# Miniprotein binders against q56419: the designs that were tried, part 101

Target 1, 326 residues: q56419
Amino acid sequence: MEGRTLEEVQEEVFKRHGVLVPKKELEDLAKALEEAGLLLTEKVEARLKEEEEKLKRERPMRLAGLSYPEGEREARAFLEAFRASYPGEGEEARVLLMPHLEPSRVPEVYGAALAALEKTPPPERIYLVGVAHRPLKEKAAALPVPFQTPFGPALPDLPALQALDALLPFELFNTPLAFREEHSLELPLFFLKGRFPEARVLPLLVARRSPELGEALKVVLRDFPGLLVLAVDLSHVGPRFGDTPLTRTLAEEARRRDLGFLERLAEGEPEAALAFLGANPTRIDGVEVVASLLPLLRERKGKVLAHRLDLEAPTLSAVGAGTLVL

## First folded at step 7 (miniprotein)

Design z33
Fold by ESMFold2-Fast, scan of step 7:
Structure z33 (fold): chain B 326 residues (1-326), chain A 96 residues (1-96)
Amino acid sequence: as target 1 above (326 residues)
Amino acid sequence: SDVEQVLRELIELSRRGDFEKMKEVAKKLVEVAKKENDPEAAFEALIMLGDIYRELGDPETAIKYYWEALEIAALMNDFQRILTAYDRIERAQEML
């Protein structure tokens, strides 16, 4: 990835897309970039170190006033409106799969998650596993600081995080900056903190498959029991994601793909769920998370509470979202 | 930062489905990211801007933004972003 030569980039593009980019074009591009003035300079590096240092103390809200209200009273009313959007009853969760898509786009899916949390005894801690949208130095990372919410700070479970770190073959606290702007943690955390204000949190990001993370988490969960939350979105389809414009047929296919994946997870068969997606599972956001957490998902049966393929009409694109309890 | 402020505005507009205004704000995000020397934010903003123009039926303008994104990805030596920009360029070229 990083550090690749122009020739390696040319070869990879040809293998994946059948397009051979002339070396001269890549050379001309490289020369143009020397003059662009967008180099990662000492000043930018210094600023990144300053931001990283700030993250050693706390993780501030980034989406307050945008995706959810900043004030506690308004935030409470907002959360209750989502619960009201789901007409069904929840089911107790030991493992909860919920989305991290903008909540207002799939209110009934978040409502289903809230219904499940309503039926779940308050956990002492929540293992919140999201998807890295920024590069990580390792396959996974955590940030052991308070995460601010309108309901007060979600405090880190430091003993459990340290126990996890000790079991991993890499440093768990390896990329603080990846957490500065991370909606896959912030959006689910808003709902989780609103329902379980006393629970401590292990905020975890997965960038690539880490079987060692799943194995370590199984051990840590035995000593530090809690609620496991997989914050993942499902199908990403349409032009916004490099696909053809969405048709009714393609939307129905995406819904079937999402539901087939979720139903196999609900049967306690995560390997079957991954296999169902076939040779190219990359269109589902949560594949690397599920693949990392196999030991925690096997033989655990549950129920799909909600699913929606949210259509973005102007872009002819859609994102799948679901709530699954195990 | 200014980048964060503009990104928050884009999220809000995306939530409302205000596609036309997203275009204006994405352009502002590109300029702010360049001013703050934030190549990652500039790349994401340019891809988004290109996608918006492509969906509005202007693939020629989309290609210009995708090429600019490709230049930034190459500067970052980020193979995945280079590949993303190439894919977008190919997709838009099919519409010509």
Scores: ipSAE 0.000, ipTM 0.190, lowest interface PAE 17.8, mean pLDDT 81

Design z34
Fold by ESMFold2-Fast, scan of step 7:
Structure z34 (fold): chain B 326 residues (1-326), chain A 96 residues (1-96)
Amino acid sequence: as target 1 above (326 residues)
Amino acid sequence: SDVEQVLRELIELSRRGDFEKMKEVAKKLVEVAKKENDPEAAFEALIMLGDIYRELGDPETAIKYYWEALEIAALMNDFQRILTAWERIERAQEML
């Protein structure tokens, strides 16, 4: 271990366990290991195994008290305030595209999603598809445990998850630790559980395009019908994402690309939506999800209910967010 | 100062709801504020000019002025004014 950097240890842990451990957590472990005289890699492996075991039982809230209230009553009031931020009525959704960025940044976009959910009959289950912010061992993954929310636990649909797993050429439950801190599932789930408290959930993450996931989901949805939710953000522009500071031209380009992408999805033309983006120069993070779910999005027409390009003021960076009903 | 004189005229016109005359005076205020190196006055004038064009049903032109206000706020490292200009841009975009 002498002479090894924390980055090298992080890479080794990723290679062995498929998870990128935050540097601060590794630094805290390194300090403890120096005091104990143990190897850093062995201690990190033991900690990851411990966290993985906990995730076999439940997925605890990570953003409660930060992005949404911890208490049920306060959480309900928070939901109502977000609904009130959108002046429209919404429309029934069979497929819902909604954001996963910090809700307080785009309350009217989450309000539009809530409006759509109000018009939608309660589903028996929700297929919640988010974007992996940590590496996965496979192209996609799921975690078959209760996800805690202020409205009570969102229970997994175990029969539907098992049916999905059986149809895939890879192990679906392959990277539990990737779900430990995943806002692309936690933030949309807060809103979905508040509206549909009885619905079971299939919490799914996409890291890279998986056509086999879309084909398998098409089969599973026939036997286990439910609401499909794509929890994706749109353009990411500015210095926080490796670009120059936001200019009017760059903001207009991001908005044009966001809306052009959403409009083509609303016409039931997901391949055209992907082709429109080309090399995806404004970094719409929904691309891999849409590319994976093509069979579920083709020939479904709908409507864009809301779109905003949110300024992250201190960095002159922006993130696009939208609500689309199909 | 010339900035204070033009601001006083603009406030009086706002009381009367004379948006067309306010448009001319707001443009003059932007020019005077820039010449006097008064970025706060330039910001306020650009926001007002944007608001006037938005009220007149020209959100495209309003967005141009709001973006200029955003640039000035960014140069000032004034996060409150950056957010104010951005909120104005988003509201005008709804009219497109």
Scores: ipSAE 0.000, ipTM 0.361, lowest interface PAE 14.4, mean pLDDT 85

Design z35
Fold by ESMFold2-Fast, scan of step 7:
Structure z35 (fold): chain B 326 residues (1-326), chain A 96 residues (1-96)
Amino acid sequence: as target 1 above (326 residues)
Amino acid sequence: SDVEQVLRELIELSRRGDFEKMKEVAKKLVEVAKKENDPEAAFEALIMLGDIYRELGDPETAIKYYWEALEIAALMNDFQRILTAWDRIDRAQEML
């Protein structure tokens, strides 16, 4: 349809409707539609610039009223219900791997994360590493502004973020718009802020493996100690993710890969965890985060507290979620 | 129907608590339902068979039957039954 001439349009209208529209009328219509399209494009660009400017001051809630309650009292009850969904006790975490999947789908997995946070001394800061669901200008990015939550704003640790930026070979604060709608940070942050209201946050996104990020973070964590949180989901299988409909064999393969990945991380062997997955055929999105953070994960033993493969019945697709403490 | 007759036999066995005979009859119900192209009856029989094995402390075998039930529900395009089978799979996996 692009590249069709006005003559071809005129011929099609005549053939279908028996009306011969003069070329001049079609030209005038095309010009008006093009002008309207250009105005719409300019309005979209203006709106994006407005959103980017707002992100220089704060990151507003996007999932309040959808994935979690917007009121503080209701949000507190919601969080406590997730903790209650996990019958076990947590373990102290220096590194926590938790999901960013819709919480209502895997409540016991988020409950396990909450149990670990209960056993963890309140950190001064949380290094929250999520997965970019939108393109970044660089391999990784951060947004140095307060992130709004029902429990009040999660404040950025500006000195630690600046120390990190100084050690990286790229601009850390490179793609503010990628943070406008990013559930891999917003959903874990809801739980983290609810448990550690005084902790400052370094909100970090990884798009592609960045070994330089892991090396820089190792240095920064020495001067600015805190809790490292990897907010990652595990296997993504089924038609929604470009795969065949879920079968027993595919589900068992996804569980095997999820658990094998987590268990090797729990043994302090992140390179072995990556090697175990090979080409990552079940699409564990945590691979790029783990590959970036190798220096922080080596020789740290821990425990897998929970794992679920959650079914999306309408599409016969599934997403793996887990909680790991190191 | 043959399906109806086998269902009556299974109900009577459940009243007596004869789990070994119940397993045998439930397996027969699956075969009869498949032969008669009755996917609803096959689904119910597989769920029941899985539940029996799970109650007897054999979650691995239960998971096998629950997966067969899920596959049948998928062929029926029955989302409620797909979720039922998946819930059963999750509950059995918690026992591992």
Scores: ipSAE 0.040, ipTM 0.605, lowest interface PAE 6.8, mean pLDDT 88

Design z36
Fold by ESMFold2-Fast, scan of step 7:
Structure z36 (fold): chain B 326 residues (1-326), chain A 96 residues (1-96)
Amino acid sequence: as target 1 above (326 residues)
Amino acid sequence: SDVEQVLRELIELSRRGDFEKMKEVAKKLVEVAKKENDPEAAFEALIMLGDIYRELGDPETAIKYYWEALEIAALMNDFQRILTAWDRIYRAQEML
């Protein structure tokens, strides 16, 4: 009865239903709910342990039938539709920055990423770096299991993951449950697996800036070359993200901050990109990933292929998305 | 012919606000369109069925029908219908 006495509950029931419930019955009900709650907590903990054990074998699709088609034929047509949304030619990518928000909101941006992948020779492996939306035990984590997709399982590159783990001052394979529902990996992986079905993957999450991750990755990429993908969204503004309602002026500020950030990355100046944002008032979630991967981004010049600020009018909120090739 | 008759019934029911009957009629329209191998009619009926569920505050069921519509559009290689179905999915997801 949090914040309410049994007297108050009894009176409210009388007012709404015209019935006086004896206090003894309310006490018995409260006790039964407490006992049921404790049993439910135990069952939830047992279920989470079971889910963690399942994640040691594979990572199932969570967004199939919701964010992308479950069937391979339908998934292929979906991919083609997104490519068709971008009118330009891609550029070859050694590093690709692409979004992880709902693809339908920014089809041109995902189409630009697909255009870049069309120009990119098939890599042996993809280093897929997303943003943790759940707490991690360490600054970063990886899950070394097959990730299911409509195009078949994306297999982990175990030798490269083990080489990375050996160079880090923390256990890389931590917090498996953080990967159970992680769209920053699942959504980009759908597009990457559709284009490069034979590539192995290193699914990595960054929760906080980890310069040691970038230093280790630079070494591992030398021995295990592959495509580096930064799966990050840009500005997050408005009430949906704990901010004030968006105005046209604030939306244009968010767009300018997104583009200034991306253009500085395209010049091979990631420190300048971070400095340009300052305190990051529009909450570009790629900041922690870029700050972690500085050694891999310096002096790599490229091109911004697309940018959109998606305005969600009902919530007066917006999310920025972009495609950058380095 | 059969599709046209069912569509007329559905329009009349929408004016009455008889949502349970609208659901039944829209489901029958999907069945008729599939039986007659009319993918355009099947797509339109599934979008309509999804819209009915979404307007009634059942976005989860709406998403299921919108995904069926998306799969039909994909089989048709109709990119405009693919994007239309996807827009509907996104609108329903915002209600979750």
Scores: ipSAE 0.000, ipTM 0.161, lowest interface PAE 16.3, mean pLDDT 83

Design z37
Fold by ESMFold2-Fast, scan of step 7:
Structure z37 (fold): chain B 326 residues (1-326), chain A 96 residues (1-96)
Amino acid sequence: as target 1 above (326 residues)
Amino acid sequence: SDVEQVLRELIELSRRGDFEKMKEVAKKLVEVAKKENDPEAAFEALIMLGDIYRELGDPETAIKYYYEALEIAALMNDFQRILTAWDRIERAQEML
């Protein structure tokens, strides 16, 4: 009865079934539906409050047993299989761009990231910047709690997070529930924790471009040096993402946009990378992250280690993934 | 290899027009190629299997095999094979 009056419902029933339903019965039904809706709302609110309270203590695994193995031994073998899928050597990273889509879809791209981590000195902390897939109260957010992994908890760098919070014009710890189910942090963290088990983490989400975040991070990184990781996917094309089914032209355009974007970042020209995308910046996951982190990406030269356009055959859609070292 | 052996048998059967045995051998080729981790052979076998079902007037089954071939081509990041599987899917859909 959503958006319809009782009189309109009564007329519709008469038209279709030739039966006049007494107004009293329709009123009783409407009241029962409203009461059921109220109970459902109260139950949902109670559940959200419980989840928010849990997130004050820790962030549990959500994708264990689905995207990666739950047990430490099995998880280690899984991670090493990804490294083995990339035949190349890595390069030392001060900044690492890696994907966050389902790892099994692009094993060589995650393997390239692992190769780069092998050449990188173990950092004391990792600034892990992902993409918010749920609304944030502010342009960016962080969750200052241990994130569970099969390799043990990734501990938050509380001093660095507090230093960052102090420099921002908004509350950094503003949307805990956005972190409850966030694969852009959980999936890269699995690989990062497996390679750097002692590193603390700053788990950051960007929803909209925040130049103030990039400026603040530049200051914080001076006092709290660490590895900057941009966990971003590239082109999203096809019906799943509001486009027509994948064609040769769409796939070639997606690959061109992905590689052109990454190559300009590798030249230390992030503004040129953003300009290259033109009118369709939302088709590349990570635009808002790159736009927020400009001060950290300028004049840093590097190399694209891997790129793949992954086809989701049932929906005739594709997602781009890449590994870039700066 | 076992894949090469089964592929030769399939080509020979196609020359004789033995559709029932062609289906059996093509299915076996898919299984052997998957077991040997030979994605190129698996792709070719799935395209052939789809083509056989399409020719027999079963486009729904053909589409199933073409989608499986598409997934393998995607895992290989082989753009020419992705387009081949896509073309076959579109052709089979036209028969529905």
Scores: ipSAE 0.000, ipTM 0.192, lowest interface PAE 16.9, mean pLDDT 83

Design z38
Fold by ESMFold2-Fast, scan of step 7:
Structure z38 (fold): chain B 326 residues (1-326), chain A 96 residues (1-96)
Amino acid sequence: as target 1 above (326 residues)
Amino acid sequence: SDVEQVLRELIELSRRGDFEKMKEVAKKLVEVAKKENDPEAAFEALIMLGDIYRELGDPETAIKYYFEALEIAALMNDFQRILTAWDRIERAQEML
């Protein structure tokens, strides 16, 4: 990002990704910024450094005014509307699996999660485990700063995060920028903070299977008990995800894969859940999270409260979402 | 708004599986947003068009639309949208 020519940038992109970014497109953008006396690379790098510095103090809201309201009153009404969309009662959760898909697309699924939270005693802390949508330097990461929400900042549990870091063979706080725009944490956190305003949070991202994370979390949870939340989406099907256009058959297959996976987790058999997906190959967002957290999921029986396969316009694709209580 | 009307048409076409018409209507959405001098709408439309091409297996064309979105974001001096367009470009590059 520093002192590089346009040709050097193009060559590096080709080496990393096997693609040549068209030079004229980069030149067109450079020309647009030339009057301001800045090159695109310099401007982007300066912005990334600014974001990194902000992330040392707090994690700002990114989806406020887009996925949820900015104001506390409006946010509260929004959250209660999701609860109202689910006609059932919840069950107490020690482990909650919930989605991170855009909430307005699967309101009953988020409503089921809210119902479970209503039956759950307020935890002192929430272990919120999401999926990294940006590269991490290690298999997993955390960001030990307040996360802003319309209900006030969700404060980090610094003693529990430090205890976790001490047990891991890698630096836990390794990729702050990965948290800059991360909906797998921000969207579930909106609902969790709305229901448990006093709870501290451990915001965790998993990029690749980390059995050492699950083993460390098992130890930390004994000393720092709390609610474990797996914020994961289920089947990804259709052209958006490398499949043929969504058909009734493909949708039914995806629904069966999702439910088969969740049902095995509900039986306290996470290895069987993973093996089921291995026999029926699919890109479920939560695979790496479940594989990392095996020690925390074994022999915990529970119930699937909700499941939906949501259709995505305009791609004829679908994403599965579910709520599971263990 | 003409933008809202075209968006509704695009959603309906997605339900019918008409990929050729979806690409055509998404291009019309970009044109309408540009004609209305709405750079925010033009940015969102270009990201959508790029996403359609990327997910349908044409990441090279998607990258071209993402760079056009990046240019609009730069003219707006909107660093958050610059980063969004760049993230989209990186994701499309992973497919090649």
Scores: ipSAE 0.000, ipTM 0.215, lowest interface PAE 15.7, mean pLDDT 81

Design z39
Fold by ESMFold2-Fast, scan of step 7:
Structure z39 (fold): chain B 326 residues (1-326), chain A 96 residues (1-96)
Amino acid sequence: as target 1 above (326 residues)
Amino acid sequence: SDVEQVLRELIELSRRGDFEKMKEVAKKLVEVAKKENDPEAAFEALIMLGDIYRELGDPETAIEYYWEALLIAALMNDFQRILTAWDRIERAEEML
């Protein structure tokens, strides 16, 4: 197969550029890269096994010193700065929708989430539902280990996780490596652990629509009550995301789409929220999370505390972020 | 490893939309991945470099990086990555 591919590449270069790459140069490159590839296959597999073994014990911080400070004192000051960026008061949350994009891009949105957490009684546990940015073996997954934070480890709620696993038609703990680098869990967790240091967590990732997850979670939440957090970003528009350059009209359409989605969720109408996205549901990060959690979102009224459409000037692209309390 | 440190920086810059710094870091990642014999990391970095140049209106440079990625994928015998690089080449060719 490898030989066939190299011949195809050589023919394609000749066809498009009128240059035939010399056989000797391709053979020399193939030998060098084949030797590198043989050594690398072993190294990659060894690294994956080592990372998987580490993940059986704990999930280390990946974004400390980058998206948030590594030290506890500095992390606390950082958290307070984000809270200060939001001028309003929060609302008590039974369900919290918050973003997971880089916090410095939308500080007032994270500040609104912090305001809501300040009004919320400390939960015994947090159901933290993020978006899988890497493939999962199943529709959803969890990792039942401590997640390190600058405020100490966020401990897993093992009884609740096992109760959830027992109700699902698939193995919940199915893809530990997907959690090695997952900002949709790590970034919200930083803020959640800073406000609720005693709460245990259920770190959950959704890759595809899983109505069985929502049904199972509804049952588990009755026996193991806690705060449900949906860590989702909103519209992704512009060339960075495979779209046309953003115009004022397209930006207003994205804002209208985001707010229409959030307002329908705030009315306790998640099916209407999904229907409102109609033509382009895939342009909202986390639509699969909302679709999976329908039983937990129906008839639960709330309030949109903040929304921003953050513009990326170099590409004329934008990402929407919001904070919703239910 | 050096590859993992540079990958973490690249992920952060990607989230911030800092494309000029992403170019620098992605180029460094290609160099480090080649030095450490990490063709998967080299492939991902080359696709990212190509995507950045394509989005900024330089499809000719993007195509050069995509072809290098294609060659690496071919030697990895990774059919999915070969198709990914080929799709990127076709998209950039349409811009010429």
Scores: ipSAE 0.000, ipTM 0.137, lowest interface PAE 19.6, mean pLDDT 82

Design z4
Fold by ESMFold2-Fast, scan of step 7:
Structure z4 (fold): chain B 326 residues (1-326), chain A 96 residues (1-96)
Amino acid sequence: as target 1 above (326 residues)
Amino acid sequence: SDVEQVLRELIELSRRGDFEKMKEVAKKLVEVAKKENDPEAAFEALIMLGDIYRELGDPETAIKYYWEALMIAALMNDFQRILTAWDRIERAQEML
């Protein structure tokens, strides 16, 4: 919410859901938020501007000490423990799909990603595409600053980011604050920086499908070759994600949807993967990312290295996670 | 914890499809989450409670719980949870 005006809230809901929120409901929300000091005011504006200015210099760690260790030595041991949790060997990746949910929930899936990175020649740059968990002013965004990690800062690839910006019909660096707290970039980046400490990064967020992003990235990747990483989770089932409490049947359906989706991507058929989800693609948070990146995924064959549907017991929900190399 | 114990009971009832009993347990979860100042657990419990009332054919009561969940999500500054609660409200309103 972050102090949004009623008009901004209505615009956001309209953009994401194609409906106009009734004004009475928005007025009730505004009244409740005013009591908590969340409506846009002079003080909220000042705080947001200050945080935005800080993000022009660097993106600090937010999950250090929570999702991964703060110290470099401890972080290295943590990362190696995830690799050890996956008994297989990896395969070289030109495109890597990996999760962004809490790593401790699916250690073998992150281990599979690490195994693939071991078999992959060190890239000069990584195109890290995550899912926006906060509204963006445009369909996609990037933040061209160093992202701090326990392994040192992941430096932005400024020439490649500028080339991408030039090809897009919108300003790429449009919503710095959306990057302040974004686990879909921070958690995969921890693993990627640990494996490829010299690689520069293009940190990208997708909020809604952007075919123009995929077309532009295809051009930029030709001139600035690198590893493409789709940091996406799979099925979201249960009350936390818009479903009723998890049942065995819902869990079985989620596993089937995840694997069917991933196997079709592995055959180089991303349109078939999207179609396989049928009328309910919203249950996989990676749909908008995959739909945006179609030109980069077509006719690239690969392999599903790991998949897990993990029960989130405290919420009666489950989240699917997978590792796919293309 | 008390929250974990109540959640385990709710999982078992969910497997049985006992929505009336789930309603009772979900209400208890909301109270425990509020007492323990756990806004994430309170949000999840309120969404579940709303979903149960909706399935029982009471969309007006469901909307009340969804609005409470939306307020909690707003206090958490969690746009995804705000939109989740809003989608629930819209769906329940269509049933009126």
Scores: ipSAE 0.000, ipTM 0.181, lowest interface PAE 12.0, mean pLDDT 82

